# VHH binders against q9y6x5, part 40

Target 1, 379 residues: q9y6x5
Amino acid sequence: LPPKLLLVSFDGFRADYLKNYEFPHLQNFIKEGVLVEHVKNVFITKTFPNHYSIVTGLYEESHGIVANSMYDAVTKKHFSDSNDKDPFWWNEAVPIWVTNQLQENRSSAAAMWPGTDVPIHDTISSYFMNYNSSVSFEERLNNITMWLNNSNPPVTFATLYWEEPDASGHKYGPEDKENMSRVLKKIDDLIGDLVQRLKMLGLWENLNVIITSDHGMTQCSQDRLINLDSCIDHSYYTLIDLSPVAAILPKINRTEVYNKLKNCSPHMNVYLKEDIPNRFYYQHNDRIQPIILVADEGWTIVLNESSQKLGDHGYDNSLPSMHPFLAAHGPAFHKGYKHSTINIVDIYPMMCHILGLKPHPNNGTFGHTKCLLVDQWCI

## First folded at step 1 (VHH)

Design e15 (framework vhh_7zox_3)
Fold by ESMFold2-Fast, scan of step 1:
Structure e15 (fold): chain B 379 residues (1-379), chain A 121 residues (1-121)
Amino acid sequence: as target 1 above (379 residues)
Amino acid sequence: DVQLVESGGGLVQPGGSLRLSCVASGFTFSSYAMGWVRQAPGKGLEWVSDISSGGSTGYADSVKGRFAISRDNAKNTLYLQMNRLKPEDTAVYYCATYGRWLSDTKYFQHAGQGTQVTVSS
């Protein structure tokens, strides 16, 4: 029987939540599996970029999904919610479900992981659900488990995406103990439902399950706003993305726009594209705009308006508040092992190893995840 | 200074139709996702529908197939066409602004004053 893997993402699950709240179902999962306490994600710390990095093992500049809102200067195309199904945006990388279907006689299944409802290199996930935020976790789980048990060729790689705790993190802020406790308890119950379903179907002991996330969340405030309209008149530029990383396309000379922005706020760093810090790996792509603005943690860039968001993400990936965790259980993983930190790009080559796939060239390092795996020596 | 001004509410019979409008000012309307949220008497806010800057739409299960959201960027105006209205659609309807990406969150940044919709039983 070929090895099987289910990859589950709870959007915006900050690693620190594990230390501040009780997760009885997740705790039981970890007790018989592995926990990576912090996953260092890619910059920018946003949903689409990091979900695509997990399944490609590439930095954003390499896989091409560099933000949730993008403009490609060469082709003049715009990426937004309405344009996310154009394969053009996703074709700079090969995600693991495509590799799974092409290298092995196997199927892939997807419940709403970003990119899975798009044909990439003329290959779409064998079974998939079109993205629709109104579809319940239970319906997504029902479809995934049905496909894992009733497919030919067999489904060996499956993904499941859920929008919480990100939506509540934005609405209440991560420091709202009462509301976040309620939301996180609900998520823990969903993890319990997942484990119970897999046990009832006879999948639990032979399926590898990874539970992870794309980013964390930090507290925002009406006292921490950067009004971009106070810095520069909107007639000088086209705004491609706003907060907390603003993507600026100049309508006049780039140096003039840069000079108007560079000293506007002590809580915002302004970079010409070629001056973006090397540690971000956020420079070598036509979709990265000529000027980017990076707000300090907890600061929101606005256009002469208030923001009602009490939490946000997208900030510097060195910030612990931006880090998710990774937990895993199954025949490939040790039991009761705790690891401190991996890079989010390391997940891809680990998953390829588990599935017996040859990875495409990637930015991950298999050595970083060796300690998690039963068939590897960790030294 | 963000302003959202709703209009088009009123009293209708079950099965009837209404079209709500929202005129926006004080921000670059075409660059923002917009939506409608409602509040029934004695209840909390319920998301109804949204539309991205590029025109992609979403709907609550309770209104799918009956309501249609649209926008006119040249007029900075958001619309909600409401068909086959039911007594349970009775609520104050608010026009709302979202961030640039709808799939990240349904949390809105601003809401207008609202317009009352009453569906008689």
Scores: ipSAE 0.006, ipTM 0.246, lowest interface PAE 10.2, mean pLDDT 88

Design e16 (framework vhh_7zox_3)
Fold by OpenDDE, second read of step 2:
Structure e16 (fold): chain B 379 residues (1-379), chain A 121 residues (1-121)
Amino acid sequence: as target 1 above (379 residues)
Amino acid sequence: DVQLVESGGGLVQPGGSLRLSCVASGFTVSSNYMGWVRQAPGKGLEWVSDIYSGGSTGYADSVKGRFAISRDNAKNTLYLQMNRLKPEDTAVYYCARGEWYRSTGLSFDYAGQGTQVTVSS
């Protein structure tokens, strides 16, 4: 039988939560599997871009999902979390569920993972749920596990997505021990439910499961605000994306807009598109706007309005606070092995290997994950 | 169970003041995004003011400089001080609690029964 893989994402699960909070169920999962303590995600460190990087192995400039909010100047289309269903935005890459779905005697399933309810390259998972935040984890889990267990052709790749602890991180801030403890306990309980469900169905021993996240969360404060209105009139530009990485579309001369913003705050770097640091791999896409503002960690870019979040993400992908973790269990993985770091794009070639899929060209390095896999030599 | 109970509404003359109160139960006001919305006769709901868990406040343009949102943590109560009231401020005012969602961002999910504010000469 072909290998099976379930990819689970808990949005905004900061890596160091594992050190600062208790996770009995997740720790058991890790004990019987592997852990990557820190996963370096892609810039910008936002939900849609990073989830798509996980399943494509590509940097944002390559797969074309460059933010949660995007604008294409040619078509004048807009992308947002409430407007993400146009294949136009997704078709610059081929996600793994499509690759898997197109194989003989295989099918894919998805529960709420970004992009999975959109036909990409005219292909959609055989089983999927339209995104609905109101749908419980239990219902998502039940559907996914049912499909993994009873489908024909068999589901060999499945994704499961959950919005926490991201939403709560935004609301409470990651440093709110009281509230975040409650939230993270619930997450651990959900992991317990996942494991229990798999065991009950007899899937646990044969199913490969990856539990990961797209990004972390940093603490924000009313004392760390960058007000753009203090530097430039709002009429001079269109804001395509905001804090902590603002995408600026000038309405006047770009240079003038740049000059007005470049010294706006010592806690914000301002880049012309062509000057964006290479390490971000965030330049070679038309969907990236002419000017990018990058706030320092914990700083919030605002207009003449108050900050809305006590926690946020999207910052420099080198910041530990932005990093998620990866845990995995199943026949493909070692037991009781911990690894320090990988790049988030490395997950894709690993998953392809596990599933026996030929990967599309990608930015991942299979060698970075060899130590996690029982069939590979660990250098 | 989550509950919000508004009070403090009434009839006032133009230029007058009112202070609305909202007592919350089942959750902590200071740990949540809170706000005031209003519905005038024949009109839809309008956002008036909000306060985030971190203490940041916001106001609709129509009430800026006249209204002030605050909270008393000890009493688990949200307030709206309304000064220099205008006939256009006539509405039912609702206290609301917000939640954060991936697809919609910050949204109000719970509200009280509302309190009537009437500004008339």
Scores: ipSAE 0.059, ipTM 0.488, lowest interface PAE 2.5, mean pLDDT 94
Fold by ESMFold2-Fast, scan of step 1:
Structure e16 (fold): chain B 379 residues (1-379), chain A 121 residues (1-121)
Amino acid sequence: as target 1 above (379 residues)
Amino acid sequence: DVQLVESGGGLVQPGGSLRLSCVASGFTVSSNYMGWVRQAPGKGLEWVSDIYSGGSTGYADSVKGRFAISRDNAKNTLYLQMNRLKPEDTAVYYCARGEWYRSTGLSFDYAGQGTQVTVSS
């Protein structure tokens, strides 16, 4: 039987939640598997970009999902939640489920992972669920386990996505220990349900399972707002994305717009596209706008309005608050091994190795993850 | 054809109690994330309490231990029981239906017209 892998994401699971809250089910999973304490995600530290980086091994400038709201100047297309199924936006990379289906006689299955309900290079996940936030974790798990156990060709790569703790992190903020404790306990119980279901179906011993996330969460406040309307009149630009990274498309001379923005707040950095720091790997794509504004951690960019968000993400990827973790269990992984840090783009080549797939060119480094794997020498 | 109608506000002395009601039509309360937000005179909107479709509840620190959110699925009605009221609780209270989006996070899609709560001696 070919090796099998289930990739699970709990959106917005900040790495240091593991140190501040109890996770009995997740700790049992880790005890017999591996833990990477911090995963350094890609910039911008948002859901769609980072979920696509996990499955492609590419920086956002390379895979083309550079924000949650995008504009392509060549085609005049706009990307948002309402049109995220246009293959145009996803076709700049080849995600692992496409590679899995094309290299061998194998199937892929997906419960709501971003991009899996879109035909990418004319290939859609063999089994998938159209995105619907109302579908329970249990229903997603039931479908994934059914497809893992009853498919021809066999499902060898499966994904499962869950919206928490991101939704609650935005509402309560990560510093609300009482509300976050309740939310995180519920997530730990879902992890327990996942493990129990896999054991009952006879899948647990031979399945590789990765539990990870796309980003963390930082505390925001009504006292930390940047009012963009106080900096520049809206007649000078088109706003493509707002907070905490604003994407500005000038309607007049770019230098004039830049000069109006560059000194209007001490709590955001203003970059011309060519001046965006190289360490972000956020420059070489037509969907990255001519001027980018980057708010400091915990600051929210608004348009003459209050913000109801008590938590947010999207900030500088060097910030530990933006980092998720990675835990894994299965025949490919050591037992009881702890690793400090990997890059989120390193997950893709590791998963390709586990599945026996030839990876497409990518920004990950297999050497960074090989100490997690039983079939590798840690050198 | 979505409607939210709040009621139960009024004038009450500090330490008193009020129960707010929100009757929903055009959708089912039990299938949606629901909450209460308030706006004090001259201030912005403040989240007060919520309930997820699965029944989990949350509260702002300022009201925790004093307020209780509940729903009656048969009556398609959301409630906010407010106890030990303080002058700082004076606000217009709105019943809101919310939804989480992967790209933008949590947002409230619908709100009612509000009900005024005044806490004064």
Scores: ipSAE 0.014, ipTM 0.390, lowest interface PAE 7.6, mean pLDDT 89

Design e17 (framework vhh_7zox_3)
Fold by OpenDDE, second read of step 2:
Structure e17 (fold): chain B 379 residues (1-379), chain A 121 residues (1-121)
Amino acid sequence: as target 1 above (379 residues)
Amino acid sequence: DVQLVESGGGLVQPGGSLRLSCVASGFTVSSNYMGWVRQAPGKGLEWVSDIYSGGSTGYADSVKGRFAISRDNAKNTLYLQMNRLKPEDTAVYYCAKERYGTFYSPKFDYAGQGTQVTVSS
């Protein structure tokens, strides 16, 4: 029988939450499986880009989802969370569920994972839920597990997405111990529900499960604001994406716009597109705007208004606060193994290996995850 | 060849302390998930403590707060500091490793000969 894999994402689960809060269910999951303490995600550290990197193994410049909000100058199209259904945005890469779906006697399932309700390369999962934030985790879980258990052709790859603790992180800030404790407790309970459901269905021993996240969360403050209106007039540019990485489309000469912004704040780096640091792998895509602003950790780029967010993400992907974790359990994984770090793009070749899929060209390194897998030698 | 050699056991009075050592050869302790298990007379193997390659530690409820697992990278040695020992801690203690740097308590791929710990008044 072909192996099965369930990929679960809890949005905005900062890696060090595992150190600072109690997770009885998750810890049990980890104890019986593997843990990667820190996953270095891709720049920018936003939801859509990173989720697509997980399932493609590509940097943002390569898979083309370069932000939660995008603009294509040629087609004049816009991308946003409320406008994400056009395959145009997704077709620069092939996500793993498509690869899996196209195999003989296999099918894919998805519950709310970014891009899964869009036909990509004219292929959509056999089973999927349209994104709806109002749908409970339980309902998502029930559908996913039902499909994993009863489908023909069998579902061999499934994704499950949940919006917490990201939403709460934004609202309360990651340093609010009281509120975040409550939120994270609930997340742990959901993990408990997941495990229980799998056991009840007899899937637990044979299903590979990865629990991960797309990014972390940093503490913001009203005392750490960068007001662009103090540096440049609104008439001189179009804002494609904002804080903490602003994408600027100049309406006047790019150099003039750049010069007005370059010294706007000591807590913000301003890059011409061609000068974006190579380590970000965020340059070689037309969807990246001519100028990007990158705020320092914990700083918020604003216009002539105050931010209401106490937590945010999207910052430099080298920052520990931006890093998620990865835990996994199942026949493919060891029990009781802890690994320090991998790159988020490394997940893709690992998943392909587990599923017996030939990976598309990607930026991941399979060698980074060998120690997690029972059929590999850990060097 | 992978080898583990436990030492440091002995007879101690209740409330006493012992420090167990496990010298490893053929692999690096710091790069692997290591653990201690014990077998009391007439009982099965019981997990005691473990340490991940990253340094995180775990303890059985029965020993939590009394035992401490650690390692010396230079000596390639695993330790178990046992404080406030109780008669119920009497057992043969084994150092354990899984081949791929994991620990399957109470199952393991590698273990030493064990060291006897006896707590008695």
Scores: ipSAE 0.000, ipTM 0.242, lowest interface PAE 14.5, mean pLDDT 92
Fold by ESMFold2-Fast, scan of step 1:
Structure e17 (fold): chain B 379 residues (1-379), chain A 121 residues (1-121)
Amino acid sequence: as target 1 above (379 residues)
Amino acid sequence: DVQLVESGGGLVQPGGSLRLSCVASGFTVSSNYMGWVRQAPGKGLEWVSDIYSGGSTGYADSVKGRFAISRDNAKNTLYLQMNRLKPEDTAVYYCAKERYGTFYSPKFDYAGQGTQVTVSS
C-alpha cells in the first residue's frame, strides 16, 4: 500500500500558545509522535503566502503569492479576494497535490486549503471543496476521511484547513486569556475529534498526520498606530496592501514618495524594493511593489483612522510571535521526539520524501527535518 | 429554521443559584457546538461557557468553578447551572449555536431576547 499523508492547518496558531494553555488531546498526539516547537515561516507572515510555501517549499518571491492583496505590474491584474479563481496568481509554482497526481495511481483530496479549488498548471486536486468559511470542521473532516477510505486511485495526500485560532486572535488579541483559552480549548477538542474519527475508520495506525499552522499572532493596540496621512498625500500613490506591511505603488517619482515616507514613524521601516533585506527573500517578483513599509511588532499602519484589530500578523518572520509549530504522528515519524526549529519551506521536501515523490526545485532543506523520520539517521 | 428559546432568569441575592434553560429547534444540540453568552448593562457581549459536539466543556475565567454547562439530548435542551452568583453576573444571557471556535457574528446564532439575570441585595 502506498504511504498516506493528511496535512492539517489551524490558521494563526502561535507556537508559544503550547506553553501558556493546556492541550490534553494535542499532548497525547505529541507523546506518540514528534513536535517541532517553532516553525520559521516566510516573509510576509500572512495566510495565503505561508500556506502556499508549506505545499511548494518556496519563498514568496518564488511562488508568486506575495501577500493576501497583490498587484502585478506587468499584467495590471489585482488580487484581493480569497475567492479569486484566476490560475494566473498560483501558476508560478507546483504545489504538492499537483506533484502527487502526476505519479501513477495517486489522487489528492482537499478541504479548503488555499489554492486547492484552483486549476494550477491545468491540474486541480482530485477531490476538493470550494472555499466556504461557513462549512464546519466536522463536514470538512467527514469529506476528507471519506475520500481517504473510498477512492480509486487511492488518495495518498489530503489537506484540511481551519480558520481558527486566527479569526479570534484578530478579534480579541493573543493576550486575552479568557477568550483565547476558550478558542484554544475548542481547537484541542477538534484535534481529539480528528484522532477519534481516524481510529474509528481504521486509518490511524497507517496514516501520517501533520498538524501545523502558517503563522502566529501579536497583540495590537489603539496606542500603536502609524498614520500614513500624516506623511504623504493620497494623490501621490496607489495603496496595494496596508498593514503591517504596506505595498506602495507610486503615482509620481518613486524617490519623492520614498522621501515623504522614510521618516514618517520610528516604528516602521521604509524600503525601496532593491533595499529590502536579503534575509526576507522578498524582492524578485513583479507583484512586490516599488516601496514596502514594514511596521514594528504590534504596530498597525492606518489612513487617518482607528483600527479594530486587537491582534495581527504579517510582521518580520524572525519574531517568535509570528512562528507556528508542527506536530506529527504516523508510521514515518519517531515517537516522543522534540525538535527546536525548522523553516516552513522544509515541510515540502519532507512530505515529498514520506510520499515517495520527487520534489520540484525548492528552497527547503531535507536535512533539517530528517531527525523526525524513522527511516533516516540523525547524528 | 434555527430557533433558540432561553428561560430561567430572575432576581437572586448574592451567593444564590439559578438554572438557565435553552430549548433548540431546527437542529440537534448534541451534534453542534453550543454555548452561553451574556451582555451586562452598558457593556459588550461576553462569552460565558460552551460545550463541544464531543461533550468537552469550556468556561470563562470569571465563572470557572461556579457555573456548569450541560445538555439533555432527548429534550434537545442546553442548560447553565449558575452557583455562588455575584452582582457582576448581572446580564441578559443568550443561548448560542456556534460554527467556529468563537462567539462573534456571524459565527453563532441566538434567538429571542435572552433571559435576564439580576444579582442584587
Scores: ipSAE 0.000, ipTM 0.153, lowest interface PAE 18.0, mean pLDDT 87

Design e18 (framework vhh_7zox_3)
Fold by OpenDDE, second read of step 2:
Structure e18 (fold): chain B 379 residues (1-379), chain A 121 residues (1-121)
Amino acid sequence: as target 1 above (379 residues)
Amino acid sequence: DVQLVESGGGLVQPGGSLRLSCVASGFTVSSNYMGWVRQAPGKGLEWVSDIYSGGSTGYADSVKGRFAISRDNAKNTLYLQMNRLKPEDTAVYYCARVYDSGRWTPYFDYAGQGTQVTVSS
């Protein structure tokens, strides 16, 4: 029988939460599997881009989901979390569930992973749930596990997405120990439910499970605000995305807009598109706007307003606060092995290997994950 | 101080139209992610429509093609044009400012008092 893989994402699960909070269920999961302590995600460190990087192995400039909010100047189309179902935005890459779905005697399932309810390259998962934040984790889990257990052709790849602890991180800030302890306890309990469900169905020993996240969370403050209105009139540009990486579409001469912004704050870097640092791999896509503003860690870009957020993400992907973790369990993985770091794009070739899929061209390095896999030599 | 004041609700027959308004104070509507949510009797909050600061708009499947969200920058006002109203559209409608955006995430940091919309024969 072909291998099976379940990919689970808890949005905004900062890597160091594992060190600062207790996770009995997750730790047990890790004890019987593997842990990557830090996963370097892609710039910008936002939900849609990073989730798509996980399943494509591509940098944002390559897979075309460059933000949670995008604008295409040619077609005049807009992308947002509430307007994400146009295949136009997704078709610049082929996600792994499509690759899997197109194989003989295989099918894919998805519970609300970004892009899974959209026909990409005219292919959609055989089983999927339309996104609905009101749907419980239990219901999502029940559907996913049912499909993994009873489908024909068999579901060999499945995704499961959950919105926490991201939402709470924004609300409370990652340094709120009281509230975040409660939130993270609930997350651990959900992991317990996942494991229990798999055991009850007899899937636990044969199913490969990856638990990961798309990004971390940094602490914000009302004392760390960058007010753009102090530097430039709002009428001179359109905001395509805002904070901590603002995408600026000038309404006047780009150079003039740039000059007004370049010295706006010592806690914000301003880049013309062609000057975006190479290390971000965030330049070669038409969906990237002419000017981007990148706030320093913990700083918030505002328009003469306060922010209610006490936590945020989207910052430089080299920041530890932006990094998620990866844990995995199953026949493909070692037991009791910990690894320091991988790149988030490395997950894709690993998953392809596990599933026996030929990967599309990608930016991942299979060699980075070999130590996690029982059938590979650790280099 | 942040404030949202909804208006425009009322009783309308099926197939009718209403236009909801939301006047904001203490922040700029055009620079924020705004949305409409509704709560029907005995049901939870349901996302209806939103407009991102960048101008992108979204709609719940249940209202797509019937409702239109817009804003007037000069008036700092958010609107919801509701056409071809159905009994199932009956709810209290709330205007809200979104402080967190995930995939279809309805995380609002502020909402108004709401306006009642009743669709009945």
Scores: ipSAE 0.025, ipTM 0.435, lowest interface PAE 5.3, mean pLDDT 92
Fold by ESMFold2-Fast, scan of step 1:
Structure e18 (fold): chain B 379 residues (1-379), chain A 121 residues (1-121)
Amino acid sequence: as target 1 above (379 residues)
Amino acid sequence: DVQLVESGGGLVQPGGSLRLSCVASGFTVSSNYMGWVRQAPGKGLEWVSDIYSGGSTGYADSVKGRFAISRDNAKNTLYLQMNRLKPEDTAVYYCARVYDSGRWTPYFDYAGQGTQVTVSS
């Protein structure tokens, strides 16, 4: 029987939440599986870019989803979150569900993972739900488990996306222990529901399950604002994305805009596109704007207004606060194994191995994840 | 210090139209990512439409071609023009300031009190 994999994302689940809060259901999952304590995500540390990196194994400059808000200078198209269902934005990479369907003639199923409701290279997930935030975790889980029982062709790859704890992380900030404790307990209960549903349906022992996230969260404050309107008049540029990474499209000479922004705040780095640090792998794409502003951790870029966000992400991917974790259970994985760190792009070639798929060229390194797998030897 | 005041809801027949208004105070609508979300009876919150600070707009597939979001910067007011209304559009509609949170769906702060829209014959 072909191997099966369910990939679950809890948006904004910071890695160190595991050390600061109690997760009885997740800890039971890990006890009989594997834990990667930190996953180093891609820059920028935002939802759309990192979810697409997980399923393609590519840096953002290579897969083309470079932000949640984008402008393509060549075609003059604008993208904002899930509003744009134009395949143009997604076609610079081949996500794993497309490879699964085309390479092995197997089916894929999706409950709201970014990109799964879009035809990519003329291929859409075999079973999918159009994005709708009002749909409960239980309904998403019911659909996924129903589809996992389809046999012609078999569903071998399934994805499930949930918006928390990201929404609450923004609203309360990650340092609000009272509110975050309540939110994270609810997430742990949902993990318990997931495991119980899979056991009830007889799927648990034969299904590989990965629980991960796209990024972490850091504490913000009204005392840590960068007012962009104090630096430059809006008539000089078009703002493509604001915070904590601002994407600036100059309306005048690029050097003049750069000079107005340079040295405006000690808590913000200003880069011409060609000067963006190589370690970010965030330069070689037409959707990356001529000038990029990167705020320091916990600082918010604003337009002469206050910010209500008490938590945010998008910051430097070297920051531990931006890192999620990865936990996994199933026949492909060791039991009771802990690993310190992998790169988020490493998840894709690992998943291809589990499913028996040939990975498309990617930025991941299979060797980084081989110690998690029962059919591999550690180097 | 944010205040959002919605109005324009009511009872309408299927195929009818309503225009919702949202007057903002304490911040500038034109400088923020703004949106409308709704909650139908017995359901969770559903994103309906948004408008980015630069003017680009988005719509849920269920309302695309029927609803139009706009703003009046001089009045600091956000609007939702709802045309060809259907019974399934029945919901409480909330005006929200959107945080670019790095999420697939923008995070909404439901600072408005909401306005009831009922589509029934």
Scores: ipSAE 0.005, ipTM 0.370, lowest interface PAE 10.4, mean pLDDT 88

